VH-VL binders against o27280. Designs and how they scored, part 461

Target 1, 266 residues: o27280
Amino acid sequence: MDSMNVPEVLEIKRIVEESESVKTFIFSWDFRREVRPGQFVMVWDFRDEKPMSVSLIDPVRSEIGISIRRVGEFTDRVHGLSEGDLLGIRGPYGRGFELMGRDILLVGGGIGMAPLAALADEATARGMRVDALVAARTADELLFLDRLEAAGVNISTCTDDGSCGFKGFAHERLLTLEENHDMAAVCGPEPMMFQVMRILDERDVPAQLSLERYMKCAVGICGQCCLDDTGFRVCAEGPVFWSQELSRVREFGRYRRDPAGRRVPW
Below, E stands for the ipSAE of ESMFold2; O stands for the ipSAE of OpenDDE; V2 stands for 0.75 times the mean of E and O plus 0.25 times the DockQ between their complexes.

## First folded at step 19 (VH-VL)

Design Cg18 (framework fv_marstacimab; at its last look DockQ between E and O 0.88; V2 from the best seeds 0.84)
Fold by OpenDDE, look of step 19:
Structure Cg18 (fold): chain C 266 residues (1-266), chain A 118 residues (1-118), chain B 112 residues (1-112)
Amino acid sequence: as target 1 above (266 residues)
Amino acid sequence: EVQLLESGGGLVQPGGSLRLSCAASGFTFRDYAMSWVRQAPGKGLEWVSAITGRGGSTYYADSVKGRFTISRDNSKNTLYLQMNSLRAEDTAVYYCARKSNYGAFDYWGQGTMVTVSS
Amino acid sequence: QSVLTQPPSVSGAPGQRVTISCTGSSSNIGWGYTVHWYQQLPGTAPKLLIYYNTNRPSGVPDRFSGSKSGTSASLAITGLQAEDEADYYCQSYDYSLSGSKVFGGGTKLTVL
């Protein structure tokens, strides 16, 4: 299959309910097609198409998982599907995470934990020490805790309302952690990522961050996901960027562009 | 009590080499990034180099890149700075400093003097 | 020339208020990176005075205060005392200098 063109119609093998608003859809996958944590696929429900991060990579079972948060019409339809139903999947696309060092810090917010969960599996399989700061608005929105724990990840949680772990935001919790890691991977709301990146830079921790933008083609030709002042295409040069790259992106942490190209503040 | 003690400074000719050490105590050494900061006589502070707690990442100022190497031995609670191809402009008091959770240098050693002169 | 600009000297009489400015750019203070301040008494190593723009470490009197706005930061000292005579340095991070920590040129404070 040409991953740049025609979506492959795949049967939903299993559905995992991660939270009230998040489901993970499991598909059989031919691993002759390489997939890396941090890469995304285009999910097609035969009406619309949306980019989604790969949250599970299982070569042993020959499966991948795609975690989807219910946020609109498309995701409402997808969440209404059952095991055995069909979806179109094309990809994977984009630049994934790169692992370095012996100790890695994962900082995730909400559905941002999806690609980081996949990264955690790879890192632990390589014998790395993995610490994860998992953030959400409330305890019931914290994702992948059991999965991460089973993989041997050391978990720290924070919630906006204090219902689980540290009461506050991810960057506030990060400031209380004394441990200094070899590298960090970050994914979540962009305002969170902005603050987390700042702290990591100031603490001499090299960081990779997964950015989310409106994507249309996923192959770097339409320009809808182009970042101001750099020409970076999130679907081609990203979605994973080094902090040094994002530091040059004027809009990062400040605004994004909607489907019509208008600036939308965070 | 947190303590940092630099050593290894001295007089060296241009083109020579010197290795500085910083002995740390009073905290979990491996958990903290460390830096070298220098101060030429009568001048201001200049950041030189940094290293992460586990030693997986290192950083250098452009003025010393390719000549200086920062390293650490966490089993000995010691930070090092290998200085090669020394120049007159490298003459300074060299401080080792601990990086806090907030990114500030919260603890400093008393410094060791390095003099590069023919 | 330092990346962060400070006045080379300031002076004040005991009991007065003095302010030390730290002017940066869009690649450091203006980007959003935090500013820290250090006090260096004559013949001693620097000491952390203000961290994270406005916070005082334990032992630092409340007559020392920090602020940040736009591309600049400021250190204010009220009720100036003789023991405040020292060099003061601001410090931040700049992404355009290969992840370098950057210091101001330093300000010599003289108590008259």
Scores: ipSAE 0.868, ipTM 0.929, lowest interface PAE 0.6, mean pLDDT 95
Fold by ESMFold2, look of step 19:
Structure Cg18 (fold): chain C 266 residues (1-266), chain A 118 residues (1-118), chain B 112 residues (1-112)
Amino acid sequence: as target 1 above (266 residues)
Amino acid sequence: EVQLLESGGGLVQPGGSLRLSCAASGFTFRDYAMSWVRQAPGKGLEWVSAITGRGGSTYYADSVKGRFTISRDNSKNTLYLQMNSLRAEDTAVYYCARKSNYGAFDYWGQGTMVTVSS
Amino acid sequence: QSVLTQPPSVSGAPGQRVTISCTGSSSNIGWGYTVHWYQQLPGTAPKLLIYYNTNRPSGVPDRFSGSKSGTSASLAITGLQAEDEADYYCQSYDYSLSGSKVFGGGTKLTVL
């Protein structure tokens, strides 16, 4: 670990409520430390430290946004904070998405839309046509719809319960979309990403997928974020991988690992 | 009605070049990935090359990589295959094929014959 | 050499059932990639017969059916007719071959 990679304590400038369970925390940021869509930061609440996706990258206003879903004790404590309160931030880390061509498909499930929202802003700013398939369990859990719409993104929605858009799984909705794209970017629950990757492979669409794994150091030293058989470290070689890289990963979409490294079914 | 029509085949000497064309009609050409698939006389089907709908990415079989170039002109609804450094092993009927949203080749042309012989 | 293995030939009498196997591996069918089938009548281009393992395009009779299990797929033809005499190819995707679409070696069906 580099000593320059210890958490920097930053003041929460603004909080945006994205849903009942998701908030975006906005910080001032010196963009001499470049940030790319798909990279992540480690968020420290002075007791514990968790990886979080960057969802807003605004070099003009010198701001970043970090979207956090309330899912446990750490995120409950962070959701209890107010503007003016402090968080430790270290990063950014990892390999971000690479844009190519003139046409991109985004496929996001739940909080997985966070890094894709940042990517959508960059893609539209470059003049790319952006289609987004936004998936969630229910309509109230669909994220960033207003922001994507304001950016000029063509949105399709998919909910497990059918409360908004297509009823069913994201990959089922994807099969009904006939238009071929120059590239795709995918982030969400790993079983969803596996099915979407297979379809995109078969369509000749180059795809980049963002993975989540247990992380400790975030700089590639401790090995806690390693993937089976490849030795890829999600924090260093990822979190964004090309579909060709992931096809060889036996665990992808099949199982996950707990903090002790044991295989656990999805 | 979807139609694909290949042209540009013929007899060529080893080391020579040919350019194949595939004229597409009856569908929005730019929305579909396209492929070339070939079949040597009396042999099976072999995928050769693919290109995404708007041309952002190209793919090649190892047997043709570096010698063949796939391209498309979406304003003319035409797919191309530039074949250089031709070898006897490249002798085949070359088919133009459209890729569906399910990943199948759902429409094929009638093919154009390429013969590499001295 | 073909990544997907098909028998070189099969035969059957009119009205009978015939099956054509397509055997792959863990890097193609066994990974979860789908299987498509094509019919090639003598002297003609291939035609899509079955896609996405089991689906029939419009105009393909329901006596043609596809299935997939493990690392293998199968095409079944019931009520065999003389017009079914053709070459049949399975096709899938294989991640171990960079970007490759893979075809079976083909099966010649003879109607006796």
Scores: ipSAE 0.777, ipTM 0.914, lowest interface PAE 1.1, mean pLDDT 89
ESMFold2 (binder alone), look of step 19: mean pLDDT 92; pTM 0.939

Design Cg19 (framework fv_marstacimab; at its last look DockQ between E and O 0.89; V2 from the best seeds 0.85)
Fold by OpenDDE, look of step 19:
Structure Cg19 (fold): chain C 266 residues (1-266), chain A 118 residues (1-118), chain B 112 residues (1-112)
Amino acid sequence: as target 1 above (266 residues)
Amino acid sequence: EVQLLESGGGLVQPGGSLRLSCAASGFTFRDYAMSWVRQAPGKGLEWVSAITGRGGVTYYADSVKGRFTISRDNSKNTLYLQMNSLRAEDTAVYYCARKSNYGAFDYWGQGTMVTVSS
Amino acid sequence: QSVLTQPPSVSGAPGQRVTISCTGSSSNIGWGYSVHWYQQLPGTAPKLLIYYNTNRPSGVPDRFSGSKSGTSASLAITGLQAEDEADYYCQSYDYSLSGHKVFGGGTKLTVL
């Protein structure tokens, strides 16, 4: 890794179409640079730069995967790229997930499944039992199901429209599950995570949650991703937080800051 | 039918030790977190300790940390509470309770009385 | 003292409506954690009466109802009957107490 945190220009080795709106870009990776599930990288298309979660960590093939959802101008450009094209990657940054116990529950919504898919691979490799609650608006937006199944993960699905699995939201499906776990990892829309966290707390299940905020520097300097009343920087102290830490964050599940620093409700 | 049956209560001197057991039946034991809740004579309910279904994580009230140990044997469908360095204020009926998927204690045992006295 | 505050006692005549309050704070009920209610008849173990704020387990009459607002919760009993004489406890979760379950102090309901 460059001491100046300069992006490395990497060739897109492969592109996996996960859904209509999500692609995974595969890169060769030098694993002398350690990377953990839950960490993120800054992706640079030579015009703009955005933080993206690492969704695949493969030391055997010396590859990493970055899953990107098409949501705006930057991601539109990236989704227009082909194998062999170039992107700038700097990182990894942030605090990743920790594993504890014998079994883990993953609760993911939409693109939030990206870091959790990487975590699932690590957990299963360690011999842990992994259950995953995968949520999306519709069946065609459910991510990584084949990959998770292949890894031996027990999957439960829920969709807003009921097109696959439980009809409803992730927290509603969670309430119907009687099985208890040693720990949980959660990533998705913040309103979902807020509801899920409270349920897990009430069940005595330690939980880690990955937050998303507007980031600029990724190195804890600019303060753009600071969380109100705590001073936590999502890029430095996060993006993965324990539920106990998030209980101190006033804005969690309630509002976020936009690029101009204004409060925006969820 | 879900059943919880506590045992092991009795009279013990201050500083002594006691081990409580809770035999569970009527459900898949390992799937549920379990707790101990106690009630001093004529007083209210107090949560004591909890353990996850697989037994990987334990929780304790501050009043019992370092003195009590919760454990479980899922092969025997049994919950345990090892109580050391017992104090007079630990005198209570001890209930084992199952944690529901909604976070409530949906099933309780009949309790076992623990008396700490000189 | 209990983290959740309940009145020590309430009373009512048969057929009347009684209400038991459960007052918490911003770290428990006010945070959005659910409230559960338990009924404890004399000389018996507690029984789940209301779960997740408003839900009744099977076997619990519909004259029992729960509500939650702000930092407080309430248990209402309509058509009070002699067999309702018992202790009632509210229960929730508080993140400021190392993830502990918290109970109210309990309310003794007397049917006159």
Scores: ipSAE 0.879, ipTM 0.930, lowest interface PAE 0.6, mean pLDDT 95
Fold by ESMFold2, look of step 19:
Structure Cg19 (fold): chain C 266 residues (1-266), chain A 118 residues (1-118), chain B 112 residues (1-112)
Amino acid sequence: as target 1 above (266 residues)
Amino acid sequence: EVQLLESGGGLVQPGGSLRLSCAASGFTFRDYAMSWVRQAPGKGLEWVSAITGRGGVTYYADSVKGRFTISRDNSKNTLYLQMNSLRAEDTAVYYCARKSNYGAFDYWGQGTMVTVSS
Amino acid sequence: QSVLTQPPSVSGAPGQRVTISCTGSSSNIGWGYSVHWYQQLPGTAPKLLIYYNTNRPSGVPDRFSGSKSGTSASLAITGLQAEDEADYYCQSYDYSLSGHKVFGGGTKLTVL
């Protein structure tokens, strides 16, 4: 194994409260190490280490942002930190999104909007037209709306409870959107991504989907991020996959695996 | 109302070339993916090629890949099919078809006949 | 030859009910892709009859209905009329094919 990194200890420069449950932690970053939207980093709090999506890539300010949802002990500890506190960061890792064509549709559910927000910035900087379907359970959980609007993204919202925008599932809202796109990028709950993938296939829209799986090494040697049918390692061959790569995967959208490798319902 | 008008069909020798056109009106052309679908005399429908609304991505059936090229000019609301290295089995009525948001072909042209024979 | 299999013909008397089957596999209908139906009257272009398994476009009578289950789909026509005499095609998607699109072989409906 020739390229495994040691975490770099970085000072938290700024914290942005994106919602009651999501914070973005911003660090100074030397962009001689390139970062692409859709790649991830391993965040180390000196006790444990978890993969997190890169949500901000700003070479002009020499800044990177990492959005973290509070869901357990590790993320509770990280959410308790302040500006000036330290975190270890290793990476970036994985295959990021590829942009092509003249317009793109983003479909994001919950924290899945994090890597898509970074992609939106790159797409708009390239001069692409960007439409985004932003989904969550409730209005309070819709992420990055102000940032996306400021970037010139055309936003549609979707909430399970109908508190903002379309009431229902993201794929149901997608069926009501008429405009065809040259490509799409999708990230969110895997059942949502499966439904969206089918619709995009039927519309002739090539799609890239970002998966999240359990990770330990982040460089492809431990095998804990593998998909059943392909042997793809999410940390190495992903986390971003083309829909063609996923359409033959029995596991996708149907179940997940715990750290012991057992099949667990979504 | 939506209108799709194909033209450019005719008689062509094997190995020859032909270019089909489809003039679109009554809708915002650039917002819709478009396809060519063909039907040999007395036979069923066969999808041939598709192109995204902005023209950035194209698709081809295996039977025509490498020989046919789909394109569009959104400033002229026109879809094209360049057919090269034509074979007898390419003989068919060629339809221009619009793809809906549900993935169905919701509007079709009247078709243009292509005959490939000596 | 078609990935989606339809009976070559069906028939019924005026006022009767007929069904037309469309049988696929795990890589198309069974994967979860939608099924659409087209009517082709003699000498005319195909026309969308049913989309997204069960939906009717405006102007299509209630006597046409679609369903999908497992790897198969079905088109039902009730109150059969002489003008229903046509060819009927199902259409879906198959992830193993370039461009994904597949049509059934077609069914000729004869009104007796």
Scores: ipSAE 0.783, ipTM 0.911, lowest interface PAE 1.0, mean pLDDT 89
ESMFold2 (binder alone), look of step 19: mean pLDDT 92; pTM 0.938

Design Cg2 (framework fv_marstacimab; at its last fold request DockQ between E and O 0.90; V2 from the best seeds 0.88)
Fold by OpenDDE, fold request of step 20:
Structure Cg2 (fold): chain C 266 residues (1-266), chain A 118 residues (1-118), chain B 112 residues (1-112)
Amino acid sequence: as target 1 above (266 residues)
Amino acid sequence: EVQLLESGGGLVQPGGSLRLSCAASGFTFRDYAMSWVRQAPGKGLEWVSAITGRGGVTYYADSVKGRFTISRDNSKNTLYLQMNSLRAEDTAVYYCARKSNYGAFDYWGQGTMVTVSS
Amino acid sequence: QSVLTQPPSVSGAPGQRVTISCTGSSSNIGWGYSVHWYQQLPGTAPKLLIYYNTNRPSGVPDRFSGSKSGTSASLAITGLQAEDEADYYCQSYDYSLSSSKVFGGGTKLTVL
């Protein structure tokens, strides 16, 4: 294994409380190592390792941010860390988002907004118009609203319970929006992405979607994150895929593989 | 009221070229993807080409790819279809159609007839 | 030849119920893409009749209804009227055809 794949032990420079369950960990980053929105890093807490999307890319401050949602043992431990504590970071890995056109629609659900927030920054920096549909179960789970607003993003929100914005799911809100876009980037729960993708396809909006799968090596060797019937490795060919690619993925929006390789429904 | 009005059709020899136009009114033109759909005499509907609202992305049916070019001028609320290397099988009524937010063609023009014949 | 298969013709007497089927595959209707229906009166341009499987645009009477199940869709017309005599087309999206919108072959409805 290449030495560049050895985790670098980095100090947590800052921690941003995004929500009750989401924190963004800021690290100093040497930008001689290029990182793009949509790519991920492997985060090592010296006990376990998990893939995490990069949510902040700041070349001016020479910083990156990794947003982590507290969902299990690993993330519980990480959420217990403080500024000044250490984490192992290796990467970045995977295929990131590609920007095209003059305007972009971002559709994100929950922690899926993490990579999209980074993409929003890049798109805005390029002078693109950015519209974002931010979805969550409840208002308090909506992520990065202030950050997106500050960046000049036009935000539409939807919540399952109607506590903020449109009451309903992202794909339902999307159907109510008449404006067409040159492209879209989607990240969130896979059932959401599946619904959103079909709508975008029918609207002639080319879409990129970021998938989440169980990863081990992150370098396309172990095959743990292979997608059925295509052989696509989420860590290598993804995690960002074009809608045309995902249309050939049988499991997309339908099921995923657990760590044991068993099919589990979404 | 939404209106779409096609023009530019006519008789052309094989290998010739035509440029169709579609004048749109009654809605915010740039907000909608537009398509060309054609119908050969006595035949069914065939999608030809599409373009996003801002014009950044174009799509073509395999039957016309490399020969037809779709474009739009949002300042003029006009959709275009440049047709080159025309073939007899391109003979059809060409409709411009608006793509709704539901992915359906919710408004159609009256069509313009293109006849390719020697 | 058409990606979506429709019967070439259907007929009914005034007041009757008729149905027009639209049979697709796992790459279009079966994949979950929506189905739309268009009515084309003789010598006129198509008009949207049903959108997104079951919805009627303004001005379309409720005697027209759409449904979708599995790899197929259906247009039902109740209380058939003379003015319903037209060609009907179903339309969907197929990912296997370079992001192409696909139409059925069309069904000619004759009112007896």
Scores: ipSAE 0.930, ipTM 0.964, lowest interface PAE 0.5, mean pLDDT 96
Fold by ESMFold2, fold request of step 23:
Structure Cg2 (fold): chain C 266 residues (1-266), chain A 118 residues (1-118), chain B 112 residues (1-112)
Amino acid sequence: as target 1 above (266 residues)
Amino acid sequence: EVQLLESGGGLVQPGGSLRLSCAASGFTFRDYAMSWVRQAPGKGLEWVSAITGRGGVTYYADSVKGRFTISRDNSKNTLYLQMNSLRAEDTAVYYCARKSNYGAFDYWGQGTMVTVSS
Amino acid sequence: QSVLTQPPSVSGAPGQRVTISCTGSSSNIGWGYSVHWYQQLPGTAPKLLIYYNTNRPSGVPDRFSGSKSGTSASLAITGLQAEDEADYYCQSYDYSLSSSKVFGGGTKLTVL
């Protein structure tokens, strides 16, 4: 009954190589444990445990997918695994995205496209028109383009180096897009999200943004994921927040905290 | 050329109702958020209400919440403002304004006058 | 008082430079939101003059320029001409207000 607070050991059913640095690990999943786009899971490799976004939610095939970027020791070990190997999965946790209106703009930077890809599938299934601005440093790091296209999503791309699509930052590309939307969902590097949120506020587009913070318990009791000024816990009241909730947070887009809780500039 | 043409203003008693229209042309209407902005005689500009391009979300200034309703008919390229329970302080020229991708009001109509007086 | 503060009036002789200030707070300009400027000639609708702090729409003379710093913005008009006589409004976004699209109180520019 309390199994959602302990890891369930699951077999890796399939691995999709999304880029040189990003893999999606697919597991069988019992959807009596409901999963919503924007929620996260804690992935346990029997040594350490890290939060990861769900990128695929497929109740018909009883599958979830978890996209993981190789960035350190934990993710290096996980990337070294093969189909048939085991991982612990705890969750899901957090508040997911809420869909409303007739169309949605997705703005994703790097691995931030992972939860947005799951959201795109749900939005399309509801008959919403979906536009996506997919951003990365280089063309090789743009994620989920084929999947989004197959789902009928209208894609704009943006790369820092100009190797694909618009050359520049996501918010700069956003300023060149004339179309207004009923809502937006944003996930990526926090400085990108700050600039995108400002533009969306000014356009009268309600936005939900998914934040990443250091997590320990994932259930809202340890306080490690709290935001300055409001006391919001990213693992409990988030990770998805409305723009008006984040506007009151001095920390957002301005600095971050390391695992020891120290303020660190962006 | 972008054109916005307001209509429906006039003299109305306090507590009365009035419906404003704004006919849009020269652009893809459904791609733009629209607003009503008003200006009382001799006073500055005050934002009143906004609606998203597809019409899914509306916003209202506190001074008009519960009394005014913004809507749009994208098949007719027309923006509306239904004003109920009108008060003397609602007396103003009402402008229809288009929201640009930069968040500015880049095109304005010439306005329609609403006078609320007994 | 208006959320964005502008001087009620400013004046200058033809050919001179004038500036119009727009002072906000931490919930609007100071938060990072953009500033736009509108010109309203007597008896007419407002017209976009400067957008996104510094950008000038086509058809607006280059003697108009905008800047933004901290919690404030400024509109500069050089080479002042008689036709510049108008009311000028700044506008921004304020996350703390339901009336989130906020205008300054307006500045009447008189060309002497």
Scores: ipSAE 0.850, ipTM 0.948, lowest interface PAE 0.7, mean pLDDT 91
ESMFold2, look of step 19: ipSAE 0.805; ipTM 0.925
ESMFold2 (binder alone), look of step 19: mean pLDDT 92; pTM 0.933
OpenDDE, look of step 19: ipSAE 0.869; ipTM 0.926
ESMFold2, fold request of step 20: ipSAE 0.823, 0.836, 0.841; ipTM 0.931, 0.940, 0.943
ESMFold2 (binder alone), fold request of step 20: mean pLDDT 92, 92, 92; pTM 0.934, 0.935, 0.932
OpenDDE, fold request of step 20: ipSAE 0.908, 0.909; ipTM 0.947, 0.948
ESMFold2, fold request of step 23: ipSAE 0.841, 0.836; ipTM 0.944, 0.941
ESMFold2 (binder alone), fold request of step 23: mean pLDDT 92, 91, 92; pTM 0.936, 0.931, 0.934
OpenDDE, fold request of step 23: ipSAE 0.906, 0.908, 0.901; ipTM 0.946, 0.947, 0.942

